# VH-VL binders against q8ixk2r445to577, part 48

Target 1, 133 residues: q8ixk2r445to577
Amino acid sequence: FFGMLQNKGLTDYCFDYNPPDENQIVGHQVILYLCHGMGQNQFFEYTSQKEIRYNTHQPEGCIAVEAGMDTLIMHLCEETAPENQKFILQEDGSLFHEQSKKCVQAARKESSDSFVPLLRDCTNSDHQKWFFK

## First folded at step 15 (VH-VL)

Design t43
Fold by ESMFold2, fold request of step 16:
Structure t43 (fold): chain C 133 residues (1-133), chain A 121 residues (1-121), chain B 111 residues (1-111)
Amino acid sequence: as target 1 above (133 residues)
Amino acid sequence: QVQLVQSGAEVKKPGASVKVSCKASGYTFTSYWMNWVRQAPGQGLEWIGEIHPSDSETWLDQKFKDRVTITVDKSTSTAYMELSSLRSEDTAVYYCTREGKYYLSYAMDYWGQGTLVTVSS
Amino acid sequence: EIVLTQSPATLSLSPGERATLSCRASQSVSWYDISYMNWFQQKPGQPPKLLIHDASNRATGVPSRFSGSGSGTDFTLTISSLEPEDFAVYFCQQTYSTPYTFGGGTKVEIK
């Protein structure tokens, strides 16, 4: 699948990657932002290796979660996907991270109107349901 | 002024199909989820599913998944719900309803007038 | 799916009295400070009408005698002083998790 990865529960919000330094795309956090489809920040590819790739840029980035963390951070993609970069997009819309056994949820950053995807215990909340547009 | 106008009442036999239409006006059709809800005579409300007209993204109650198809025609701002393999317990008023957008939430703020579907053996 | 239990099934009251309607969810329907609980009024032969969204926010044109409260699993609709047009059936609805579900309703009828 290729396109904008949208949240069901947080309506009209999409995965967005906007690193502070355009020359250093590794190591920064993925956010959620209003879906707009303009520019290259909201386009991702879900691959046969179960990666979520930011591949409008070279070298390509792959979303990862480091051990013991709950944040989605950009790493460089590898020929064979590392376990911390594997996500299963299930039929019910859940986005499951196999290594941690957790699901990606739309989360509110403190009491602000800033939102991020985070790993949480899997639930049936629409905030853990995702689809490509 | 938001308005949802549904097709007229239908009488069907068991095993047939029915297709209900819902024509929207007074708002940007492609910006809001359209939901389908039914109500059997003298009973409560039952959600069937929803579709986003911009991309036809569809979410259905599993109870109906194998018998219901929800579609849109963007050129006419019209949503459709088709229910197949009808049974007598499918006799109900079928409503289309718009999912309005609020602060970090949503609610069914405008409803069609309802379409009575009667399934009679 | 999330089950919503409304109580009482019937309120028999006179105009001018206060009505208190309860809705309980089988699990939390809140995400942070947002509660995905809506309330509807329905009169015979009519579609439902949205009264309250997000547990406590009145929809456009809804009189101030209607108020909603609650979070998590327990929610209340209050009609502070019943008017003749308020005798109807009231439904709660959760939009926290598809499939969306409704409560069984509370009928507010004239005593």
Scores: ipSAE 0.801, ipTM 0.921, lowest interface PAE 1.0, mean pLDDT 93
Fold by ESMFold2, fold request of step 16:
Structure t43 (fold): chain C 133 residues (1-133), chain A 121 residues (1-121), chain B 111 residues (1-111)
Amino acid sequence: as target 1 above (133 residues)
Amino acid sequence: QVQLVQSGAEVKKPGASVKVSCKASGYTFTSYWMNWVRQAPGQGLEWIGEIHPSDSETWLDQKFKDRVTITVDKSTSTAYMELSSLRSEDTAVYYCTREGKYYLSYAMDYWGQGTLVTVSS
Amino acid sequence: EIVLTQSPATLSLSPGERATLSCRASQSVSWYDISYMNWFQQKPGQPPKLLIHDASNRATGVPSRFSGSGSGTDFTLTISSLEPEDFAVYFCQQTYSTPYTFGGGTKVEIK
């Protein structure tokens, strides 16, 4: 799948990657932003290796969650996807991170209108359901 | 000003299919989820599913998954729901309803007039 | 799926009285400070009419005598002083998780 990765529960919000330095794409957090499809910040590829790739720049980035953490951050993609970069997009729309056994949820930064995807215990909330547009 | 106008009542035999239309006006059709909800005579409300007209993204209650197809025609601002393999328990009023957008929330704020589908042998 | 249990099934009251309607969800329907619980009014032969969205916000044109409250699993619709046009069936609905579900309804009738 390729396109904008949208949240079902947080309507009209998409994965967005906007690193402070366009030449240093590694190590920054993925956010959720209103879906607009302009520019390249909201386009991701879901690969056969179960990666979520940010491939509008070189070198390509792959979303990862470091052990013990819950934030989705950009790593360099590797020839064989590391376990911390594997996400299973399930039929019910859930995005399961197999290494941690947790699901990606739309989350609200405290007392703000800023949103991020985070790993949380899996639930049936529409905030844990995702689809490509 | 927002208006949802549905097709007229239908009488069907078991095993047939029915296709209900819902023509939208007074708002940007492609910006809002369209939902289908039914109500059997004297009974409560049952959600069937929804579609986003911009890309036809569709979510269905699993109990209808094998028998329901929800579609849109963007050029006429019309949504459709087709229910196949009809049974007598499918006798109900079928509503289309728009999912309005509110602060970080949404709710079915405008409803069609309803379409009675009667299934009898 | 999330089951919504409304009580009482029937509420027999006179105009001018206060009506209190309950809806309980089988699990939390809240995300942060947003509760995905809506309330609808339905009169015979008519489609449902949205009254309250996200637990406590009145829909456009709904009189101020209608109010909603609650979070998590327990929700209440209150009609502070019943008018003749308020005798109807009231449904709660959750939009926290597909499939979206409705409660069985509370009929508010004239005694």
Scores: ipSAE 0.812, ipTM 0.925, lowest interface PAE 0.9, mean pLDDT 93
Fold by OpenDDE, look of step 15:
Structure t43 (fold): chain C 133 residues (1-133), chain A 121 residues (1-121), chain B 111 residues (1-111)
Amino acid sequence: as target 1 above (133 residues)
Amino acid sequence: QVQLVQSGAEVKKPGASVKVSCKASGYTFTSYWMNWVRQAPGQGLEWIGEIHPSDSETWLDQKFKDRVTITVDKSTSTAYMELSSLRSEDTAVYYCTREGKYYLSYAMDYWGQGTLVTVSS
Amino acid sequence: EIVLTQSPATLSLSPGERATLSCRASQSVSWYDISYMNWFQQKPGQPPKLLIHDASNRATGVPSRFSGSGSGTDFTLTISSLEPEDFAVYFCQQTYSTPYTFGGGTKVEIK
C-alpha cells in the first residue's frame, strides 16, 4: 500500500511529514494535515516489513516510536525493520503498533487547528482507522 | 441543488440479486462519501456501507460484507448497491445518502427518495 | 458496534408543547469537543431528514425550535414548541465509529 494515509474519523486529514531540512529528514514528528496529494510530504508506503516508509527522500525514512513516547517520529529505515518501526494495518482499518500494543489515533493539539497521530489504547473509534488513498 | 435519484422498486425471489442505482447531481460527486442505508417496513434504519467515489474506498457493515457490493460510475455520477443471496428479511426501502462535510465531521445531509426491494417466494 | 437507545419510544403531545427526546449511546461518541451524534426526522413515505449534526448544530433550513444538546453518551433533541408538521419519527445516529448506527426512534404523535 502506498499514497496518502488518510484518517477515517478526522475527515480529509492525512499523514504529513515536512522536515525543515530536506537533507536531514529524521528526528521530527509526523503530523496530520489536510490531504492535498501535492508534493512529497504526504506520500507513504506500507511495506512487507510492516514499516510506514517515507521513501520520497534519500536516505529513506521510517516512522518510529521512541521509548516512552506516544508520538510518531521519523527515523532512518534499516535493512531489518526494528521493533519500534513495526505497524500492522489491520483489516478493520486500525493501525496497530506492535511494540507498544497501541493504536495510532488522530489527535488534536491543545487549542489549535493542528492535529497529530498519537499512540492510544486501541478502541473502535474511526479516529484510529486509516486507509491509503 | 443537490439531488439523489434512485432506481425504481424491485421484486425478487429468495436467492436472487438486486442492484439499486443512485444518480447524484448538484455537487462534485467525487468529493463526498456516498452511503447506503435500509429500512425494513415499520422498522428502524440500518447502515449498510459507504464508498468514496474518487477511489472507491469502501466501508461495509460486517453483516453485509459477503453479500453487498457498492460501486460507483464517476462518468455518470452514479452509485450502485448490489445485494446478493436475497432473503425475505432483506425486504426494505434502500436509501442512498450523501455525507456532507462540516469542519471536522460529516453528516448525511441529502437522501435519495428510496428504493423498495421486496423479496418474496 | 455502538448501540443507541432512544426514549421514550412514543411521545404523545399537543401542538405548542415542548418535546424532549433522549438518545443514549453504549459508549462515548465524543472526540475532544466534537460529539458525533446526529438527529433525523422522518415522515411516512419519506426519507429521513437531517435536523441536527454534531450534537447541537442545526442543519440548513431547520427551524430554530429544534435544538440538540449533550456529549459523551447522553444526548437530547428538544422541540421547544411543537408545530403540526413536527409530528413524526425522530432517529439519532452516531458517526463516531463504523458501522454507523441509528437509534430505534421516537415517535412524536399528536395527543
Scores: ipSAE 0.910, ipTM 0.955, lowest interface PAE 0.5, mean pLDDT 96
Fold by OpenDDE, fold request of step 16:
Structure t43 (fold): chain C 133 residues (1-133), chain A 121 residues (1-121), chain B 111 residues (1-111)
Amino acid sequence: as target 1 above (133 residues)
Amino acid sequence: QVQLVQSGAEVKKPGASVKVSCKASGYTFTSYWMNWVRQAPGQGLEWIGEIHPSDSETWLDQKFKDRVTITVDKSTSTAYMELSSLRSEDTAVYYCTREGKYYLSYAMDYWGQGTLVTVSS
Amino acid sequence: EIVLTQSPATLSLSPGERATLSCRASQSVSWYDISYMNWFQQKPGQPPKLLIHDASNRATGVPSRFSGSGSGTDFTLTISSLEPEDFAVYFCQQTYSTPYTFGGGTKVEIK
């Protein structure tokens, strides 16, 4: 699966990553932004290693969850996907993070009108359901 | 003006299939989710599923996952709902409905006139 | 799935009276300040008509006498002063979680 990763519950919002430096793409948080289908900021790939790859840059980036955090941070992909980079996109649309046993939920940032994907306890909320478009 | 025009009433035997059509006009067909909802005689409303015409992304109630197929024809701006292995309890008026866009949500703002499907021996 | 329970099943009122319809969800249908609850009006032989979306927003063309309120699990549709054309069946619907579900409806009939 590849393309825009869109949230079911948060209308017309997609995974978005725009690193400040194109030559240093890791270490920043993945956010949610209106789906526009332009450029490279919203193009992701779900791989057979259960990675969500940002593969429009070299070296390739993979979404990871750092210890004790609930945010999605871009790391470098590895030959063998580390445990903190493994996600299961389930049949019901839920995006499950294997290591934390939590689901990725569209959330509102504190004190802002922006949105981010965060790890939360798994529920039946459409804000935890995602699809590629 | 937005219009959803559905195909005519159907009478089917148990075990048969029915395919209801919904022709959309007055808006960009590929920009809005299309839903299917049914209503048995004298009863409430039951959501069947939805499809986005741009790429045919589909969400179904698991109750219907094995019997319902929702499709679109972009060239004619028409959505279809096919229900197989019909049973008497499938007797209902079937509606197509468009989801309008509201900030961070959708709502079914336009409806077809409904299609009565009667299943009887 | 989320179950919506509407009450009462039937309201018998006269024109000019206030109508209060309730819809209770089996779980919260709110996400921050947005409640994914909608209200529809349906008359015999017609499809449902959208009245309220996101708990409290009137759809286009809906008279001001219709209002929606509530959050979490408890929602209310109010008709401040019933007009003759308001006697119909009203359904609530949640779009917080697929499958989308509807309440059983409240019939507002003339007394």
Scores: ipSAE 0.931, ipTM 0.961, lowest interface PAE 0.4, mean pLDDT 96
Fold by ESMFold2, look of step 15:
Structure t43 (fold): chain C 133 residues (1-133), chain A 121 residues (1-121), chain B 111 residues (1-111)
Amino acid sequence: as target 1 above (133 residues)
Amino acid sequence: QVQLVQSGAEVKKPGASVKVSCKASGYTFTSYWMNWVRQAPGQGLEWIGEIHPSDSETWLDQKFKDRVTITVDKSTSTAYMELSSLRSEDTAVYYCTREGKYYLSYAMDYWGQGTLVTVSS
Amino acid sequence: EIVLTQSPATLSLSPGERATLSCRASQSVSWYDISYMNWFQQKPGQPPKLLIHDASNRATGVPSRFSGSGSGTDFTLTISSLEPEDFAVYFCQQTYSTPYTFGGGTKVEIK
């Protein structure tokens, strides 16, 4: 699948990656932002290796979760996808992180209007459901 | 003004199929989810599923997954719901309804007039 | 799926009286401070009409005598002083989790 990765529960919010230095894409957090499709910040590819790639940049970035953490961070893609970069987009729309056995949920930052995807225990909430458009 | 106009009432035999249309006007058809909801006579409301006309992204209640097909025609701003293998318990009024966009949520803010489908032998 | 239980099934009241309608969800339908509970009014031969979205926000054109409250699992629709046009069936609906579900309805009828 390729396109904007949209949350089912929130009105028009998508995965967004906006690193402070476009030449150093590793180590920064993926956020949620209003879907707009302008520029390259909201386009991702879901690969046969179960990666979520930010491939409009060379070298290519892959979303990862570091051990014991709940935040989605950009790493460099590898020839064979590491376990912490594997996400299963299930038929019910849940986005399951295989290594941690948790689901990606839309979350609100500290009483703000800023939103991020975080790993949480899997539930049936539409805030844990995602689709490409 | 937003308007949803549905096709007319239908009488069907068990085992047949029915296709209900819903023509939208007064708003940008491709920007809003379109839902289908039914109501058996004298009973409550049951959600069937929804489709986003821009890309045909579709979400269905699992109980209908094998019998319902929801589609759109962007050129005519028309949504369709087809229900196959009809049974007498499928007798209901079928509604199309648009999901309006609100702060961090959606809500079904405009409804079609309803289409009565009667299934009898 | 999330089951919504409305009570009472029927309210028999006179014009000018206050109506209080309850809707309880089988699990929380709240995400942070947003509650995904909507209320609809339906009269015979008509489609449902949206009254309240997100627990407490009146839809366009809905009179101020209608108000909604609640969070989590317990929600209330209040009609402060019933008008003749308010005698109808009222449904709650959750949009927290697909499949979306409706309550069984509360009929508000003239005593």
Scores: ipSAE 0.835, ipTM 0.929, lowest interface PAE 0.8, mean pLDDT 93

Design t43
Fold by OpenDDE, second read of step 15:
Structure t43 (fold): chain C 133 residues (1-133), chain A 121 residues (1-121), chain B 111 residues (1-111)
Amino acid sequence: as target 1 above (133 residues)
Amino acid sequence: QVQLVQSGAEVKKPGASVKVSCKASGYTFTSYWMNWVRQAPGQGLEWIGEIHPSDSETWLDQKFKDRVTITVDKSTSTAYMELSSLRSEDTAVYYCTREGKYYLSYAMDYWGQGTLVTVSS
Amino acid sequence: EIVLTQSPATLSLSPGERATLSCRASQSVSWYDISYMNWFQQKPGQPPKLLIHDASNRATGVPSRFSGSGSGTDFTLTISSLEPEDFAVYFCQQTYSTPYTFGGGTKVEIK
């Protein structure tokens, strides 16, 4: 699966990554932004290694969850996907992080009109359901 | 103005299939989710599923996953709902309905006139 | 699935009276400050008509006598002063989680 990763519950919002330096793609947080499909900022791939890859120039970035965190951070992809980069996109649309046993949920920043994907306890909320478009 | 016009009433035998159409006009067909909802005589409303016409992304109630197929024809701005292996309990008025867009949500703001499907031996 | 329970099943009132309809969800249908609860009006032989979306927002063309309130699991539709054309069945619906579900309806009938 590849393309825009769109949230069902949060109307017209997609995974978005826009590092300040295209030559330094790691270390920043993945956010949610209105789906537009322009450029590479919203193009992701779900791989057979259970990675969510940010499709850009080499080296490729893979979404990871750092210890003790609930945010999605871009790391470098590895030959063998590390445990903190493994996700299961389930048939019901839920995106499950194997290591934390949490689901990726569209969340709203406090006192803000900005949104981010965060790890949360798995529920049946449409804000935890995702699809590629 | 937005209009959803559905196909006419159907009478089917148990085990048969039915395909209901919903022609949309007055808005950009490929920009809005189209839902199907049914209502048995004298009963409440039951959501069947939805489809986005731009890429045919579909979401179905698991109750119908093996019997319902929702499709669209973008060239005619028409949505279809096909229900197979019909049973008497499938007798109902079937509605297509568009989900209007709001800031962070959707709502079914326009409805077709409904299509009565009667299943009887 | 999320179960919506409406009460009362039937509400008998006279024109000019205030109508209060309840809808309770089996779990919260709110996400931050947004409640994914909608209200519909249905008359015999007609499709449902959207009245309220997101718990408290009137749909286009809906008279001001209709209002919605609530959050979490408990929601209310209020008709401040019933008009003759308001006697119908009213359904609540949640769009917090697929499958979308409807309440069993409240019939507002003339006394």
Scores: ipSAE 0.895, ipTM 0.950, lowest interface PAE 0.5, mean pLDDT 96
Fold by OpenDDE, fold request of step 16:
Structure t43 (fold): chain C 133 residues (1-133), chain A 121 residues (1-121), chain B 111 residues (1-111)
Amino acid sequence: as target 1 above (133 residues)
Amino acid sequence: QVQLVQSGAEVKKPGASVKVSCKASGYTFTSYWMNWVRQAPGQGLEWIGEIHPSDSETWLDQKFKDRVTITVDKSTSTAYMELSSLRSEDTAVYYCTREGKYYLSYAMDYWGQGTLVTVSS
Amino acid sequence: EIVLTQSPATLSLSPGERATLSCRASQSVSWYDISYMNWFQQKPGQPPKLLIHDASNRATGVPSRFSGSGSGTDFTLTISSLEPEDFAVYFCQQTYSTPYTFGGGTKVEIK
């Protein structure tokens, strides 16, 4: 699967990543933004190693969850996907993080009109369901 | 103005299949989700599934996953719902509905006139 | 799936009276300040008509006598003063979780 990763519950919002430095793509948080399909900032790939790859020039970035965190941060992809970079896009649309045993949920920032994907306990909410477009 | 016009009433035998059509006009067909909802005589409403015409992304109630196929024809702005292995309990009025867009949500703001499907021996 | 329970099943009133309809969800259908609850009106031989979306917003063309309120699991549709054309069946619907589900309906009939 590849393309825009869109949320079912948060209508018309997609995974979005815009690093401040194009030559240093790691270390920043993935956010949610209106789906527009322009450029590379909303193009992701779900791989056979269960990675969510940010499709840019080499080196490739992979979404990871750091210890003790609930945010999605961009790391470098590795030859063998580390445990903190493994996700399961389930048949019902839920996006499951294997290591934390939590689901990726569209969330609202405090005192802001912006949105981010966060790890939360798994529920039947459509805000935890995702599809590629 | 937005209009959804459905195909005419159907009478089928148990075990047969039925395909209902819904022609959309008055808006950009490929920009809005299309839903299918049914209502048995004198009963409530039951959601069947939805499709986005731009790429045919489809979500179904698991109850119908093995018997329902929802499709679209972008060239004619028409949505279709096919239900196979018909049973008497499938007798109902079937509606197509468009989901209007709001800030962070959708709602079924326009409906077809409905198509009666009768399943009887 | 989320189950919606409407009450009462039947409401008998006269024109000019206030109508209060209840819809209770088996779990919360709210996400922050947004409640994914809608209300529909249906008359015999016609498709449902959208009245309220997101718990409290009137759809286009809906008279001001219709209002929606509530959050979490408890929601209310109010008709401040019934008009003759308001006697119909009213359904609530949640779009918080697929599959989308409807309540059993409340019939507002003339006394």
Scores: ipSAE 0.928, ipTM 0.959, lowest interface PAE 0.4, mean pLDDT 96

Design t44
Fold by OpenDDE, second read of step 15:
Structure t44 (fold): chain C 133 residues (1-133), chain A 121 residues (1-121), chain B 111 residues (1-111)
Amino acid sequence: as target 1 above (133 residues)
Amino acid sequence: QVQLVQSGAEVKKPGASVKVSCKASGYTFTSYWMNWVRQAPGQGLEWIGEIHPSDSETWLDQKFKDRVTITVDKSTSTAYMELSSLRSEDTAVYYCTREGKYYLSYAMDYWGQGTLVTVSS
Amino acid sequence: EIVLTQSPATLSLSPGERATLSCRASQSVSWYDISYMNWFQQKPGQPPKLLIHDASNRATGVPSRFSGSGSGTDFTLTISSLEPEDFAVYFCQQGYSTPYTFGGGTKVEIK
């Protein structure tokens, strides 16, 4: 699966990553932004290693969850996917983080105009359902 | 203005299949989710599923996952709902309905006139 | 699935009276300050018509006598002063989680 990773519940919002420096792609938080399908900012891939890869030039970035955190942070992909980078995109649309045993949920950030994906207890909310577009 | 025009009434035998059409006009067909909802005589409303015409992304009620197929024809701005292995309890008026877009949500703001499907031996 | 329970099943009133309809969800249908509850009006032989979206917003062309309120699990549709054309069945519907579900409806009938 690849393309824009769109949220079911939040109208027309997709995973978005835009690092300040295109040559240093790691260490920043993945956010949600209106789906536009332009450029590299919203193109992701779900791999057979259960990674969510940010499709850019080498080296590739993979979404990770750092210890004690509920945010999605970009790390470098590794030959063998580490546990904190493993996700299961389930048949019901939920995106499950194996290590934390939590689901990725669309959440509101500091203002009403900003949204981010956060780890939360798994529910049946459409805000925890995702699909590639 | 937005219009959804559905195909005519159907009479089917148990075990047969039915395919209902919904022709959309007055808006960009590929920009809005299309839902299917049914209503048995004198009963409430039951959501069947939805499809996004741009890429045919579909979401179905698990109750119908093995019997319902929702499709679109973008060239004619028409959505279809096919229900197979028909049973008497499938007798209902079937509606297509568009989900309008709001700031952070959707809502079924336009509806077809409905298509009566009668299943009887 | 989220179950929506509407009450009362039937409401008998006269024109000019106030109508209060209730819809209770088996779990919360709110996400922060947004409640994904919609209200529909249906008359015999017609499809449902959207009245209220997101708990409290009137759809286009809906008269001001219709209002919605509530959050979490408890929602209310109010008709401040019934007009003859308002006697119909009213359904609530949640858009919080698939499968989307409807309440059983409240029939507003003339006394």
Scores: ipSAE 0.883, ipTM 0.945, lowest interface PAE 0.5, mean pLDDT 96

